# Designs tried in a protein design chat: miniprotein binders against SET domain-containing protein 9 (SETD9). Part 27

Target 1, 299 residues: SET domain-containing protein 9 (SETD9), of Homo sapiens (Human) (q8ne22)
Amino acid sequence: MPGRLLRGLWQRWRRYKYRFVPWIALNLSHNPRTLRYVPEESKDKVISDEDVLGTLLKVFQALFLNDFNKQSEILSMLPESVKSKYQDLLAVEHQGVKLLENRHQQQSTFKPEEILYKTLGFSVAQATSSLISAGKGVFVTKGLVPKGAVVSMYPGTVYQKYEPIFFQSIGNPFIFRCLDGVLIDGNDKGISKVVYRSCNGRDRLGPLKMSDSTWLTSEIHNPLAVGQYVNNCSNDRAANVCYQEFDVPAVFPIELKQYLPNIAYSYDKQSPLRCVVLVALRDINQGEELFSNYYTIVS
Key: E = the ipSAE of ESMFold2; O = the ipSAE of OpenDDE; V2 = 0.75 times the mean of E and O plus 0.25 times the DockQ between their complexes.

## First folded at step 14 (miniprotein)

Design K2 (from F7 with E17L R21E; at its last look DockQ between E and O 0.45; V2 from the best seeds 0.00; counts 0 for: pae E 2.3 > 1.5)
Fold by OpenDDE base, look of step 14:
Structure K2 (fold): chain B 299 residues (1-299), chain A 84 residues (1-84)
Amino acid sequence: as target 1 above (299 residues)
Amino acid sequence: SKVRVTIEGSDPLKIRLIIDEAIEIAEELGGEVYIEIRYSGDRWKVKITVEGLSEEDAKRLAEEIRKIAEELGVKVEVKIKPEK
C-alpha cells in the first residue's frame, strides 16, 4: 500500500517541478519578471494625486455611512469631532431619503456596488471576459465612466524593491510592477492570500482594520478592489484604462483604512502605502469591458 | 487547536510545495492559515500557523505535513498547541 501514496506525491512533485522549474530558472537570473508592468510612456499621472485621494475618500465615506450601524466599535475609538461629522452626514442623508420615499424606516443597507453607483455615477464588477483565454474580466455594470475617473484599484500585498517575494511570485500572474520597482501581489489564492491575511492580522489595531481583506472573498466591501482582473489591451481591444500609482498620505482617515485593498509586506512605518488605481482614458459606456495598457512581460 | 509548522531548507521548490499542501489541507479543514517567511544566508525559514482546528483535524494536518516533508527530504517541525 505505501507505494500508491509515494506515487501520488511523486506525481504531484513532478507536476509541480514541470510547472515552476522553467519559471524559476528564467526568473532566478533576473528580478522576478512581473507579468504586469506599467509602460515607461505612462510615467505621467493622468490625474492628480489629489483627484485620486478625493475619489477614494468620497467612496469610502459613502461605504462607511452605508454600514454605519456596524461601525460602533470603530466609532468608539474616534475623536468626538469625527463621530459628530459622520452623525451629521447620516442625518442629512436620512432627511434627503425621507423627502423622496414615503416608505418604511428600514435603514436599507445598499450593496457596495450600489453605493459606488450612487457616489460616482457608475459601477464595476467582475464577469467572464470577452477574451476567451482571459477567464475573468472587469466590466462597467451601470452608468457611464467619465474620462479621468478612478474606475478600479489593484488589490494586494505591497513589496518594496528588495523585499522577498520569491515564493509568492512562483507561477503568479497577478504581480504588478510599479515604475520604482515596488511590487503588488494581487493574487487572491494560496500563499498570496495567506500572506495578505497575515499582514492584515499583524497591522490590526483592535476593531480598526488597516486594510480590506474582503477582496479575497466573494463578499467584497470595496467594489473598486477588482483591478487585478482587468485584462490587457490587444490589437482588437484598445486600452480604455491605465494604471496610476498612488501613495496613501499619512493623514488618511484611520476609520477609512478598512477599505484600502492594499497592505505593506513589512511593517515599515516610514514608507507610505503604495496603491495602484485604474483611470479611465476615455468615457466608458455601460456594458464595456475594461482593458489596460500594461505589458505582460512574457519571459 | 493550533498547529505550528516550521520549515527550514535551501530548496525553495520543495518548501513551496509543502506550503501549498499545508494551506490546501488547512483550508479544507476550515482552519485559518497564517505565514511568516524569512531568508537567512542560503536558508529559508517558513513558519505556518493554523488556527481554529479540532484536536483531531490538527493531528491529521500535522501527520500529512510530516509525510510530505519526509518524502521530499525537507526538515519540518510540527507542533500542536491547545488554543488558549
Scores: ipSAE 0.789, ipTM 0.941, lowest interface PAE 0.6, mean pLDDT 86
Fold by ESMFold2, look of step 14:
Order: C-alpha cells, then sequence, then structure tokens
Structure K2 (fold): chain B 299 residues (1-299), chain A 84 residues (1-84)
C-alpha cells in the first residue's frame, strides 16, 4: 500500500511508461548505451554495509586524532558522554601508549593523505587525468589497493527523489543518480558549492560541523572525498572501481560526522543520510588511475 | 554589511542567471554567500544572503543585481542590513 510519495512516483512512472515505451524499446534494441544506463553491477554490493562503516570509522577516527589539539576545543562543547571517551584516551594516549593503539600517534599533524596511507595502506589524490580529454582524475598515489577496499567517496548535496533540483541540474556533469532516485550533486563550483555550504552552516552544532566542506577547497581534510573526479571507464580503460551506496546509521559518532562529505538538502525530511563509496573491483597498483563503470547518458 | 536578495518567478533559467551573477560578484568582493531555494505553486522563491561586505560594496552588489533582474524581467527585492 503505497503512500503519498509512492503514489506520486507511480503516477510519474505510469505517464513515462506509456509516453516513452516505444522510445525505450527502440533504444534498448538499437542503442547499447541505454542498456548501460541501468547497469546490473551498480545494484550488487561488493562488500557489506558493516565493512563500509568499519572502514569509514577507522579512517575518520585516525583523521580526528591526528588533529586532536584542534578538536579538543570542540569536544568541550559536547555532552559528557562524548568528552569522557576522549578524556580517557588522552590520559592513556601518552606517547608510549599511543604507539600501541595507533602507529600514527608518534608524529605531529600529518597531511590527510599520509593518515590515509598509514591507516589503509594506500592513498589517493586527484591529478590531471591520463585521458587527453578528461581533465582531472583520481590516482593511487601510494601503496596497493586490495580488491574490495573502499577507495573514495562521492561528495555532495543529497536530494531525495522528487525534490526539486534547480536549478543545480542545469549544465551539471557531477550529478550522481542512485538506484532509488536519490541524487548527489558533486559539483564543487557555482550554485552547487553555495548550496552545500549553506546546508553545512544550517546543520552545524555550534563550532562542530555535521559534514565536511573542505572537499570544496584546495586543501581537503577527508582525502577519500575526491570521487566526483573519478572518470568513467572507456574502450581503452577498463573499470577498476564501482559505486556502492551506503546509508549512514543513526549510531554514527557525532564527532566524526565532520568528515562525511555529504549533506541532505532538506533538513525537515526524516531519511538516513545517503553516501556513495567507490570500491575496488581488483587489486590496484600505485600510480594507476581509477575508472568507474558508471554510465551517464550525455545531455 | 549584509545583502539579502529575494527572487521570485516561474522561469528557472532566468532565475539561475541572476543567482550565478550574484555569486560571481559577491565572491569577487570577498563576501560569503548563502542560499535558500523554495518551490511551490509553480513558482520559485530564492533567498540569497551575502555577508562580510563593506557598505559601499553591498550597495554595488545590490545595484548590479537589480540591473540584471530588470534586464531579464524578473522580480527581485534587495535589502542591505547591518550585521549582528
Amino acid sequence: as target 1 above (299 residues)
Amino acid sequence: SKVRVTIEGSDPLKIRLIIDEAIEIAEELGGEVYIEIRYSGDRWKVKITVEGLSEEDAKRLAEEIRKIAEELGVKVEVKIKPEK
């Protein structure tokens, strides 16, 4: 028994189905590109949601501890349940104890890419693509990415299905379409940048940010948040990553939300925050560029 | 000074042009830009807030936005407010 939103979806699908069915049938038989518009690989998950969550928590915790002197001021404004977790860690995290708990605690502030490498055994970064016409791309800069690893995240403002998207969809090649119709606008310029920043400011709890806005800048604090620059596979470049959707669970630590590179456009709607990760389809060597199997029909 | 721009209309392409120009000018002046977009009854209502401008720069931004909106035939309201 569908609700108001499902009834609206059903009505729109029914109109689309009857109006465009001959076009869809013709394009499916004569244009293989349309068949790739709904790729089966995008529906299958390579790793569990629990493994995605565990990886994100491990990386975000390492980033948080690397920057802990700055974070301690923010912690003073949070409930005691959160502060007490880190007060105990501070008391135990003297240099000797930190060596046992986290191999990264012996050094002062590292660059985020170095923290990623020390945490996952590889690092990634954006650079000029190896494809002549592609502009930017994402590369494995250090280490080896094992098959099944979370390599990157697709940043941006999240729109639920049937929410109006302005204005932001006009001439925007960074719109990611989830299987259920949720959209993520990964454009780091113009109106898309301003919308994300406005939502980030709206959702802050005092000085604590509830999402990462640094992916919009030249100095990214979450090094995974470069997924909008991963190029699609081509005849010359087989895909080595796939997209995997992930809903952020309610138990996600509040102090780590500052590293989530996604934010919901509509604050009033009750839905889990959608994130999208990129997962390695095979072992990926140092120096390789990432290519996804996501196909977008050009407009 | 804070500049608040309210844009109303049914033509999203014209409204988008005003938004793009407002963002470009405000960033060149060193202002911080915030935006809220609402859609109801086949009409868009857009509120743009630009913070951190001098009074002179705020007036310049307001005049440029009014000029572009008149050129496109789009209704806008522009207010300049002191920051708290």
Scores: ipSAE 0.445, ipTM 0.837, lowest interface PAE 2.3, mean pLDDT 77
ESMFold2 (binder alone), look of step 14: mean pLDDT 81; pTM 0.768

Design Z1 (at its last look DockQ between E and O 0.25; V2 from the best seeds 0.00; counts 0 for: pae E 3.3 > 1.5, pTM E .728 < .8, other shape alone 12.922 > 2.5, SAP 71.039 > 70)
Fold by ESMFold2, look of step 14:
Structure Z1 (fold): chain B 299 residues (1-299), chain A 103 residues (1-103)
Amino acid sequence: as target 1 above (299 residues)
Amino acid sequence: SPEELKKWAEEIKRLAKELGVVIVAIEGSDPLKIREIIDRAIEIAEELGGEVYIAIRYSGDRWTVVIVVEGLSEEDAKRLAEEIRKIAEELGVKVEVKIKPEK
């Protein structure tokens, strides 16, 4: 019957997609042609790694609960204790919403940017930059960003300093260089997009995604993942955010990794995944555009 | 290691044989010429509605790239293959393009 043949082809594609291993050969090192760079004197962190982790867990958990009806396959792969936690959290959320707002639906889904606002008190989004010829920028669309808040994440494929970045560095303004030489390719188009998507498929564990690929699309699930469009400061535009590096700890919940907008090019479990967050250097009002260049330390 | 890279290349070829897809293998020493082929292949494949995957290897002074495109009709796959072969010939870059029809 036709359904059997289609299922067979789909299953073969699924295995192919997840066994496909993108790889950049490591015989020679190359530096990217265009880099976003931070000075070494700015290595001190504005907020602690614990505060970054706490913020990401809070946001990612809220996104997970908001999308709970689509998490069925993931939940089936989790230990019962973890599954019960989310079922309990969802039950409390629905009880509170029903009581307070008199809603008739038990399952209400908000857009990711609304979840961000409800969780952090502000939302950000990309739009046309206020800088002439800069193209896109990132703006505070709702609420007020307090000093020290995590406002965004720099997405992309992560390369260790000895790994060559082909081909991806040619004409690519979205290469971010970490202080230790780790590179993040935040370009959401062309070869960069294809490499990221290939690595995402490689690392998938059944229905469990080990990274977020939706930042490559028009409908992003992690609204923080717009950091590649934050423009550099200038004499006329003072920086109001800084970049801060964050290594994902081993205790990070596996079901929440689907919202991490970074993936390592090397399939190697020894190094922690590098992420980069953007942290507010001052209170940032609704309607303001975000600007950063170099790390800046805020006391 | 070189042995790991050989296993990787063989696995990619085996996977591509199992699927009715377009497979492009590119080899050469000039990354700019290879990048032009990659960019054009991605552009055409996505215009035709194909889903694109890529693996890149660099060893010694040679680049090896495998591009896999699925979701194309046989006619669109033929067009993609013809365009890639034309560009590779113009640039003097070795390219192998195979099309495996889905039954």
Scores: ipSAE 0.301, ipTM 0.674, lowest interface PAE 3.3, mean pLDDT 74
Fold by OpenDDE base, look of step 14:
Structure Z1 (fold): chain B 299 residues (1-299), chain A 103 residues (1-103)
Amino acid sequence: as target 1 above (299 residues)
Amino acid sequence: SPEELKKWAEEIKRLAKELGVVIVAIEGSDPLKIREIIDRAIEIAEELGGEVYIAIRYSGDRWTVVIVVEGLSEEDAKRLAEEIRKIAEELGVKVEVKIKPEK
C-alpha cells in the first residue's frame, strides 16, 4: 500500500534530513518549490587528483601487504615485476619491524583500521552520531586528521546520468549526486545491496575482484568506505570535511581494485570509475565527528 | 580431530545439499508494484539465508526484472517461489518463477 511506504518514508525522512536524498530532488522536480541546489561553488577541488590517487594507492598497498598471504591467487595472475615489487616491500617492512620488535610476537595481520592509522596517522569509524536525529555518524577514532587529508570514501554503485536508478532511489537516503549528474548509491541494504553485489559478481575476473563488497558487511576491508554515514553540517555543527569527485585512472593497479568501494552499474569499459572522497577542511582531532558541507537545504 | 571432521562433514552436507536456485522474472509497466515485489522477494530470500542477485532493464514502457536466489534448501526454494507467486497475484503483476534443479 502506497500509504505505508509514504509513512515509513516520512518517519525515516526526519532521520534523513542530514543526508542527501536525490529521489526527493527528482520528485521535487515535479514540485517546483524545493530545488536542492548543490552550490556550484564546490567545483574547486580541495586537493589534486594526484594527491587523492597517492593516498588511495598508499592505503590500498598497505592493506594488500597486510593480507599478503591471502593474495596468492591474485599474485599468480600478475606479472613477475609486480610480484617482486610486493615481495621487496614486505622484506623492507619486516626489516623495519625486526628492528623495532625485539619481541617474539608472531606477524599477526592487523585490523584494517590499524593499517589506516599506521599509514595515514589516523583512523575513522562509524558510530552513533552526536545528532540524535541522524542515527549513525563517522568519527575520528584515533590520531589526528590533517587538513587536506582523504578521510573517507563514499561507497556504492555508480550510475551515469541517464542510467535507470528509479527503483534504487525510492526511499533511499544514501544516494550521492555528483556535479555532472553521476549518482552513487551508498545504501548497504535491500535492493541497493543486491544491485551492488550483482555488479560486483559480474565484473569479477576469477580471483580478481574489481571492487570491494565488504562495506556491505560488518567486516570492512577498506576502512575508508564509511563516507555514506557522514552527516551534513548545520548551524550548530560546522563542516570539517567536503566531498570531492575522483575518477579512477585506467592505470590503477588491478590487484588494488579489490579495495575500491565503488562499481559501475553498467559495464562501460570507456568510462572511468567515479569515486567520491571526503577531504578534511581543517585539522580534525581524535573523537570529533565528521560533518560535510554538502547542504541538503530542506526548505 | 573427530570434531573437525564432523564440522567438515556438516559443511560438506550443507554444500552438498542441492542448493535450490530460484529465478524470478518480473515484467510490467507499474514500477511501484514491481518495486514492492522486489523488496518483499529480497526480504524473504535474505531471511531464508539465500544469496540474491538482480538484473533490471527498462524497454521504453516496460520494466523487466530478474531476481536470482541461490543457496536455499529445496524446501526454502519452494516456499520462496510460492510466496513470490502470491505477492505477484495480489499485486496483479506478471511473474515467472522457476526453481532449479528442475526435478
Scores: ipSAE 0.443, ipTM 0.725, lowest interface PAE 1.2, mean pLDDT 81
ESMFold2 (binder alone), look of step 14: mean pLDDT 73; pTM 0.652

Design Z2 (at its last look DockQ between E and O 0.62; V2 from the best seeds 0.00; counts 0 for: pae E 1.7 > 1.5, pTM E .736 < .8, other shape alone 3.254 > 2.5, SAP 72.332 > 70)
Fold by OpenDDE base, look of step 14:
Structure Z2 (fold): chain B 299 residues (1-299), chain A 103 residues (1-103)
Amino acid sequence: as target 1 above (299 residues)
Amino acid sequence: SPEELKKLAEWIKRLAKELGVVIVAIEGSDPLKIREIIDRAIEIAEELGGEVYIVIRYSGDRWTVVIVVEGLSEEDAKRLAEEIRKIAEELGVKVEVKIKPEK
């Protein structure tokens, strides 16, 4: 019987070599061969925090407008100035659509991927990786990703450096480590899924969701929330994206927090919510797989 | 922080009063045995169509884990409770399992 568990672990291990696995890095302190270094040289942000914020606000506002009829309870809790802003934006969008759609039935609601495409000029989705051993990957499904674009978000529970992630880290290929030692658990299964849902429920303020939990499901509301499936570059597959840390500012619109695919493990009101975005290093064409610059030096 | 884990635990306790739920409290010093119980409890609960919540606390020498499962029938709740008790006994881990509302 131990041979099947070992084969399952070995098959899982083969998939793990293409993803950041801090638990392996911690266990590899006992086995020196497979240190995953984040190059210290990645200290320089590829784009500004302002550009990241601007992109996220643009996408999340478009998502919010697309399902506006479902946002009535949230809108009731917002100041009149915020309600009027969204009503004015809808009126402008409907005028633009009426000028174009003299012919076809107004689809009142688009899929999140269609909203992403309309907003950014591209869409992304998870699919089977071109790397047979990697399992899932992320692809540009439609359009062109320009250099410097935010192309994805790394979803999951955010742990401070001092917070215990012991149980969640065991056999987990979806832990991301920030430069400061903040960890993000992007695992959509088992204990990691349950922890995220529990934190999401804790932080919910009536109709106001403070994070997106739909990335744990097949029906993703934030189409960027697939970054945990981006495979690492290899000698045969150059990186076309990099990871960039982004702290959500305190002034982030409360009605748009429902699209943030991250939640703090602890509710430290003083610490900004850490996100990780993926940024395009070059133009990326339709049909290309995303590969990150997190080098697994398998020595 | 201990205060934030307390807030999450209070939220789960509130939820458990309002909804028919299975509550599993796990205490122990062996994290591997505790993890095994957690993983199997989650698996069984999800197979039964339950919604699972968790609170994890470490006190320096002991782990305290509370699992809350919602949306189960009375029969499935009893089944889950019995399966968790068996797993805990096999592993030699102290587990308390409660079903609410107590009918």
Scores: ipSAE 0.522, ipTM 0.787, lowest interface PAE 1.1, mean pLDDT 81
Fold by ESMFold2, look of step 14:
Structure Z2 (fold): chain B 299 residues (1-299), chain A 103 residues (1-103)
Amino acid sequence: as target 1 above (299 residues)
Amino acid sequence: SPEELKKLAEWIKRLAKELGVVIVAIEGSDPLKIREIIDRAIEIAEELGGEVYIVIRYSGDRWTVVIVVEGLSEEDAKRLAEEIRKIAEELGVKVEVKIKPEK
C-alpha cells in the first residue's frame, strides 16, 4: 500500500506543487491519516516578539559566556565594541567567584542545562514519555516554569513555500507547518539530519557558525532545542505549552547565531529566519511533562 | 537561484580541496527512485565513517541532487561509488559519480 499511496500523493503534488507535501506524513501501518491543525483565529501571540527576543538573547548570551574560553576565535572576528562588552561582562560575572577561590572554592564551566536554570529559573530535557506508547517526551527537570515563559524551541531546517521538501517529508512525523505555510523539519535522523548539516556548513563563516547543529547530537549546546519531542495534548493530557512563531530580526547578534537551532534551506536573504518557540500556558511544576496544543485531526 | 548555486559551488570546492571527496550527482523525475539512491548513499557512507552532505533542487519537473561524502579512504570511496552506480543502473536513474583525491 505504501507505493500506491505515495504515487497518488505524488500525482496530486505535481498538480498542486508543494502545497500538499507536508500532509503525506501518513501512518504507513494503515492508521487514519493525521494532519496538524491550528485554529485560524488562534494565531494571537501569548507573549510579544520583543519578549521572545529578549529571552533568547538572555539565554544565548549566558551560554556564550559559559564557554567564553572556547570563543576566542569568534571574538577575534567581532568589532572591538562587542568584544570589550563580553570581556567586561565576564569580569563582573566572576568577581564573586574570585573571592570564593581565595577560600578554597573553584567554579568550573557549567553544563548547558544548568546555565538554562541559572538564567530562566528552570530547565528542560527529553526523557522517556509518561505515555507508554509515546516514546520520548520533554520534562521540566528543575525549577518552575512561569506562565508566558519561553520553555523550548522547535529545531530544524526551515523551508519557504515551494522549496523542495518532498524527499524529507516522506514518512517524517517531525514536519511542523507554520500558519503561513513555512515548514520546519525537526527530524534529527536520515536525510533531514544531512540536509541541516549541509545548510549549516554552507553558511558558516570561518569560526562563526550561523546555526546550532548540536541538537542533532547527544551533547546539545542549546538546551531549549528539544521541542520536536514535545508530545501533543489529548483528552487525558491537557496542553501546557503552545507554539509561537518568531522571525529573527536582522540585527540579531552574529556571535549568538550559533545557538539558533534553525537554518533556512535556501541561502535567501529576502526573508527573515523563522523560529518556533514553545510558550507556557500556565505555571508548570518540576517533573511535569510538556504537552502542546499542536493536535491531530482525523479526516 | 544564482546565489545559491554559487554558494554551493564554493562549498563543494572547499570540501574537495581539504579531504578526499566522493561526489554523486543524481538527475531525474522519479522521486521515489531518487530517494532510494539517497537513502542508500547515506547508509553506506555512514557505515564507512564518511560525513555526508546533500543539496536538492527541483526545476522543470526534474530533480537534481548532489551528495558529497568526505573523509573516506580511497578504497572506501571506490566501494561507495560502485554501490551507487549499481543501484542507479538497476533503477534506470542517471547519476554521475566522481572521486576526488585527498590532496
Scores: ipSAE 0.517, ipTM 0.783, lowest interface PAE 1.7, mean pLDDT 78
ESMFold2 (binder alone), look of step 14: mean pLDDT 71; pTM 0.634

Design Z3 (at its last look DockQ between E and O 0.26; V2 from the best seeds 0.00; counts 0 for: pae E 4.0 > 1.5, pTM E .718 < .8, other shape alone 11.689 > 2.5)
Fold by ESMFold2, look of step 14:
Structure Z3 (fold): chain B 299 residues (1-299), chain A 103 residues (1-103)
Amino acid sequence: as target 1 above (299 residues)
Amino acid sequence: SPEELKKAAEEIKRLAKELGVVIVVIEGSDPLKIREIIDRAIEIAEELGGEVYILIRYSGDRWVVAIVVEGLSEEDAKRLAEEIRKIAEELGVKVEVKIKPEK
């Protein structure tokens, strides 16, 4: 145990030692930008904010319970009422398997994509796009996506309107512009990756993670966080998802924030965290690739 | 136990003395040249297995960027520092690169 405690303490202490927040002050006057805009036809919300919230809570709760064995540090910081809630929920989930109940089944855990399938009836994943030269895309790998379902989230660092985005905007095709001018940098490489990680470390409260950083890795914990790889529609491929903006409400459970794939660049509690979800415009069958209704704009 | 905590604290102190921290401070007004240095620093640090942190400020019509790289051996930290100094020299960008023990 001492060796493991040393490595864990070292890793956590090392991240706090140089904890800092990137700040930007002024516009870049000589740097071109590539921006993605939400077009007019997606300006109105397709589903209510309550429906988005309900779906995210359902998925994140399922992910949390699936990973319950690894949540001990987080649980130790939560009020007893919250811990009791999850223990009750875990007990209810095990009721239907009493005949098959044994040590192996009770110790088993599922991959996040299987939890998504069990929770929403479908799963998505990135893979090589069906479009030649498009690189990666996002596919429905299992099940059926019903019209109006939340199928994905656009990850990344969130910049408020009028905040100049520095170096991250140069040659960056993963910048998403919300209708009100809020920007989300969904690039999982280079300076964008480092900025997100720095902000994630800044906002961490001990074992409590205020955002998901695993979308930057090969082993994502939130399987919805692949939206930056959804290709835009074209003349040959009609859109089957649209973007919908969602501000995280103050009542969002703190222990579930670890699955939100977004983090604010500036540390300012006056604004809610902006997230962007992708919503199905029709039923989408297993094997279909997702195509969005946005266009890339150079500013 | 108190004995286990003392042993853990001693090992953390020993590891801190063994691992160097590379601190890169970049200052200038040309964001494209600064980005090139940042991109190269991140690329090299990741190849060497280092963890990278960044702080960016803009004031007085100049950019100031601090990059901190942790988790490199002494040899790899020296290699990173030399590569960054070389790139900064060829681009004409003011850079300070230091290697420091962790506290």
Scores: ipSAE 0.209, ipTM 0.619, lowest interface PAE 4.0, mean pLDDT 75
Fold by OpenDDE base, look of step 14:
Structure Z3 (fold): chain B 299 residues (1-299), chain A 103 residues (1-103)
Amino acid sequence: as target 1 above (299 residues)
Amino acid sequence: SPEELKKAAEEIKRLAKELGVVIVVIEGSDPLKIREIIDRAIEIAEELGGEVYILIRYSGDRWVVAIVVEGLSEEDAKRLAEEIRKIAEELGVKVEVKIKPEK
């Protein structure tokens, strides 16, 4: 008899752990302390949603194939057609490598940054900003970023316009505001980190992760998930990137959702997951720091 | 309602006790002081290797925040509890800390 009560309590606790019941619709309108906002004038997307999607799918598929041996549990849940697709892609990659490298080198798993470089022709990473007051920045570490390329993603918990972000907003410089009033909390510390992890745990379907949580760590699986550290342009540093909103389509491959560095605060099946990507405004050389054209209102 | 808030806090305290976790319940009307306690509590708990969960409730002008920490030793749980009590005293915020097992 005691085992049923414990199971009921544990199920209730599991439900409680992930139930952020937001009680407070604090309208952020009253204390806009540190909001990154899109000016209303920048309505036009720099690249199509199709180009954004194509880039994300290309990168995430390459990350998935690189870690394919660790994906066995996920693969077991996928339709046979999807498994066969990845097996065929892996076989083609192996044939390409065997043609280039006559050597029996075991498939060494590459670092995510090296996969990004091989896939897009460039890599990005966080480092100390060239702006002494900014702390961290984001740099092109290898290759050339072409104009119009997706160069980063803004990670974090996604809040709808009327969802409560009260405690998370206090003194938080990593809140991004979309044109429609959707907010993304890109803070990797404190309450923001706990909120993101709780939402990630809520939405997990066994081995299927519905978002990446590794951007909260030093060992990121999605090397694009550093966009919160991109500094704003100044008079001395012209913008070389802009932000662009992207709604993840419902048809997005479930096995690739594990690389999405965003998660919805509320579990709403009807709302698409909002992402924000950074798009290159020009060609950006190796060693350049990324600077955005968005104003952070520091009030 | 205030009554629902109280019931929720009591239920969380009960569940935390049953599951052998550290629970910190912060109650107050000053959101800045509450935020400071939350951030410092999370920092200490993560440094100690604990898994942190947070529950936030609001009624009228009052906040109830429950921080639940799992995976701590009894010693580390006591350390966390004492540090949080000190922070709460310094800020003048009402905090209740429970550790399991209650002897």
Scores: ipSAE 0.396, ipTM 0.734, lowest interface PAE 1.3, mean pLDDT 80
ESMFold2 (binder alone), look of step 14: mean pLDDT 73; pTM 0.665

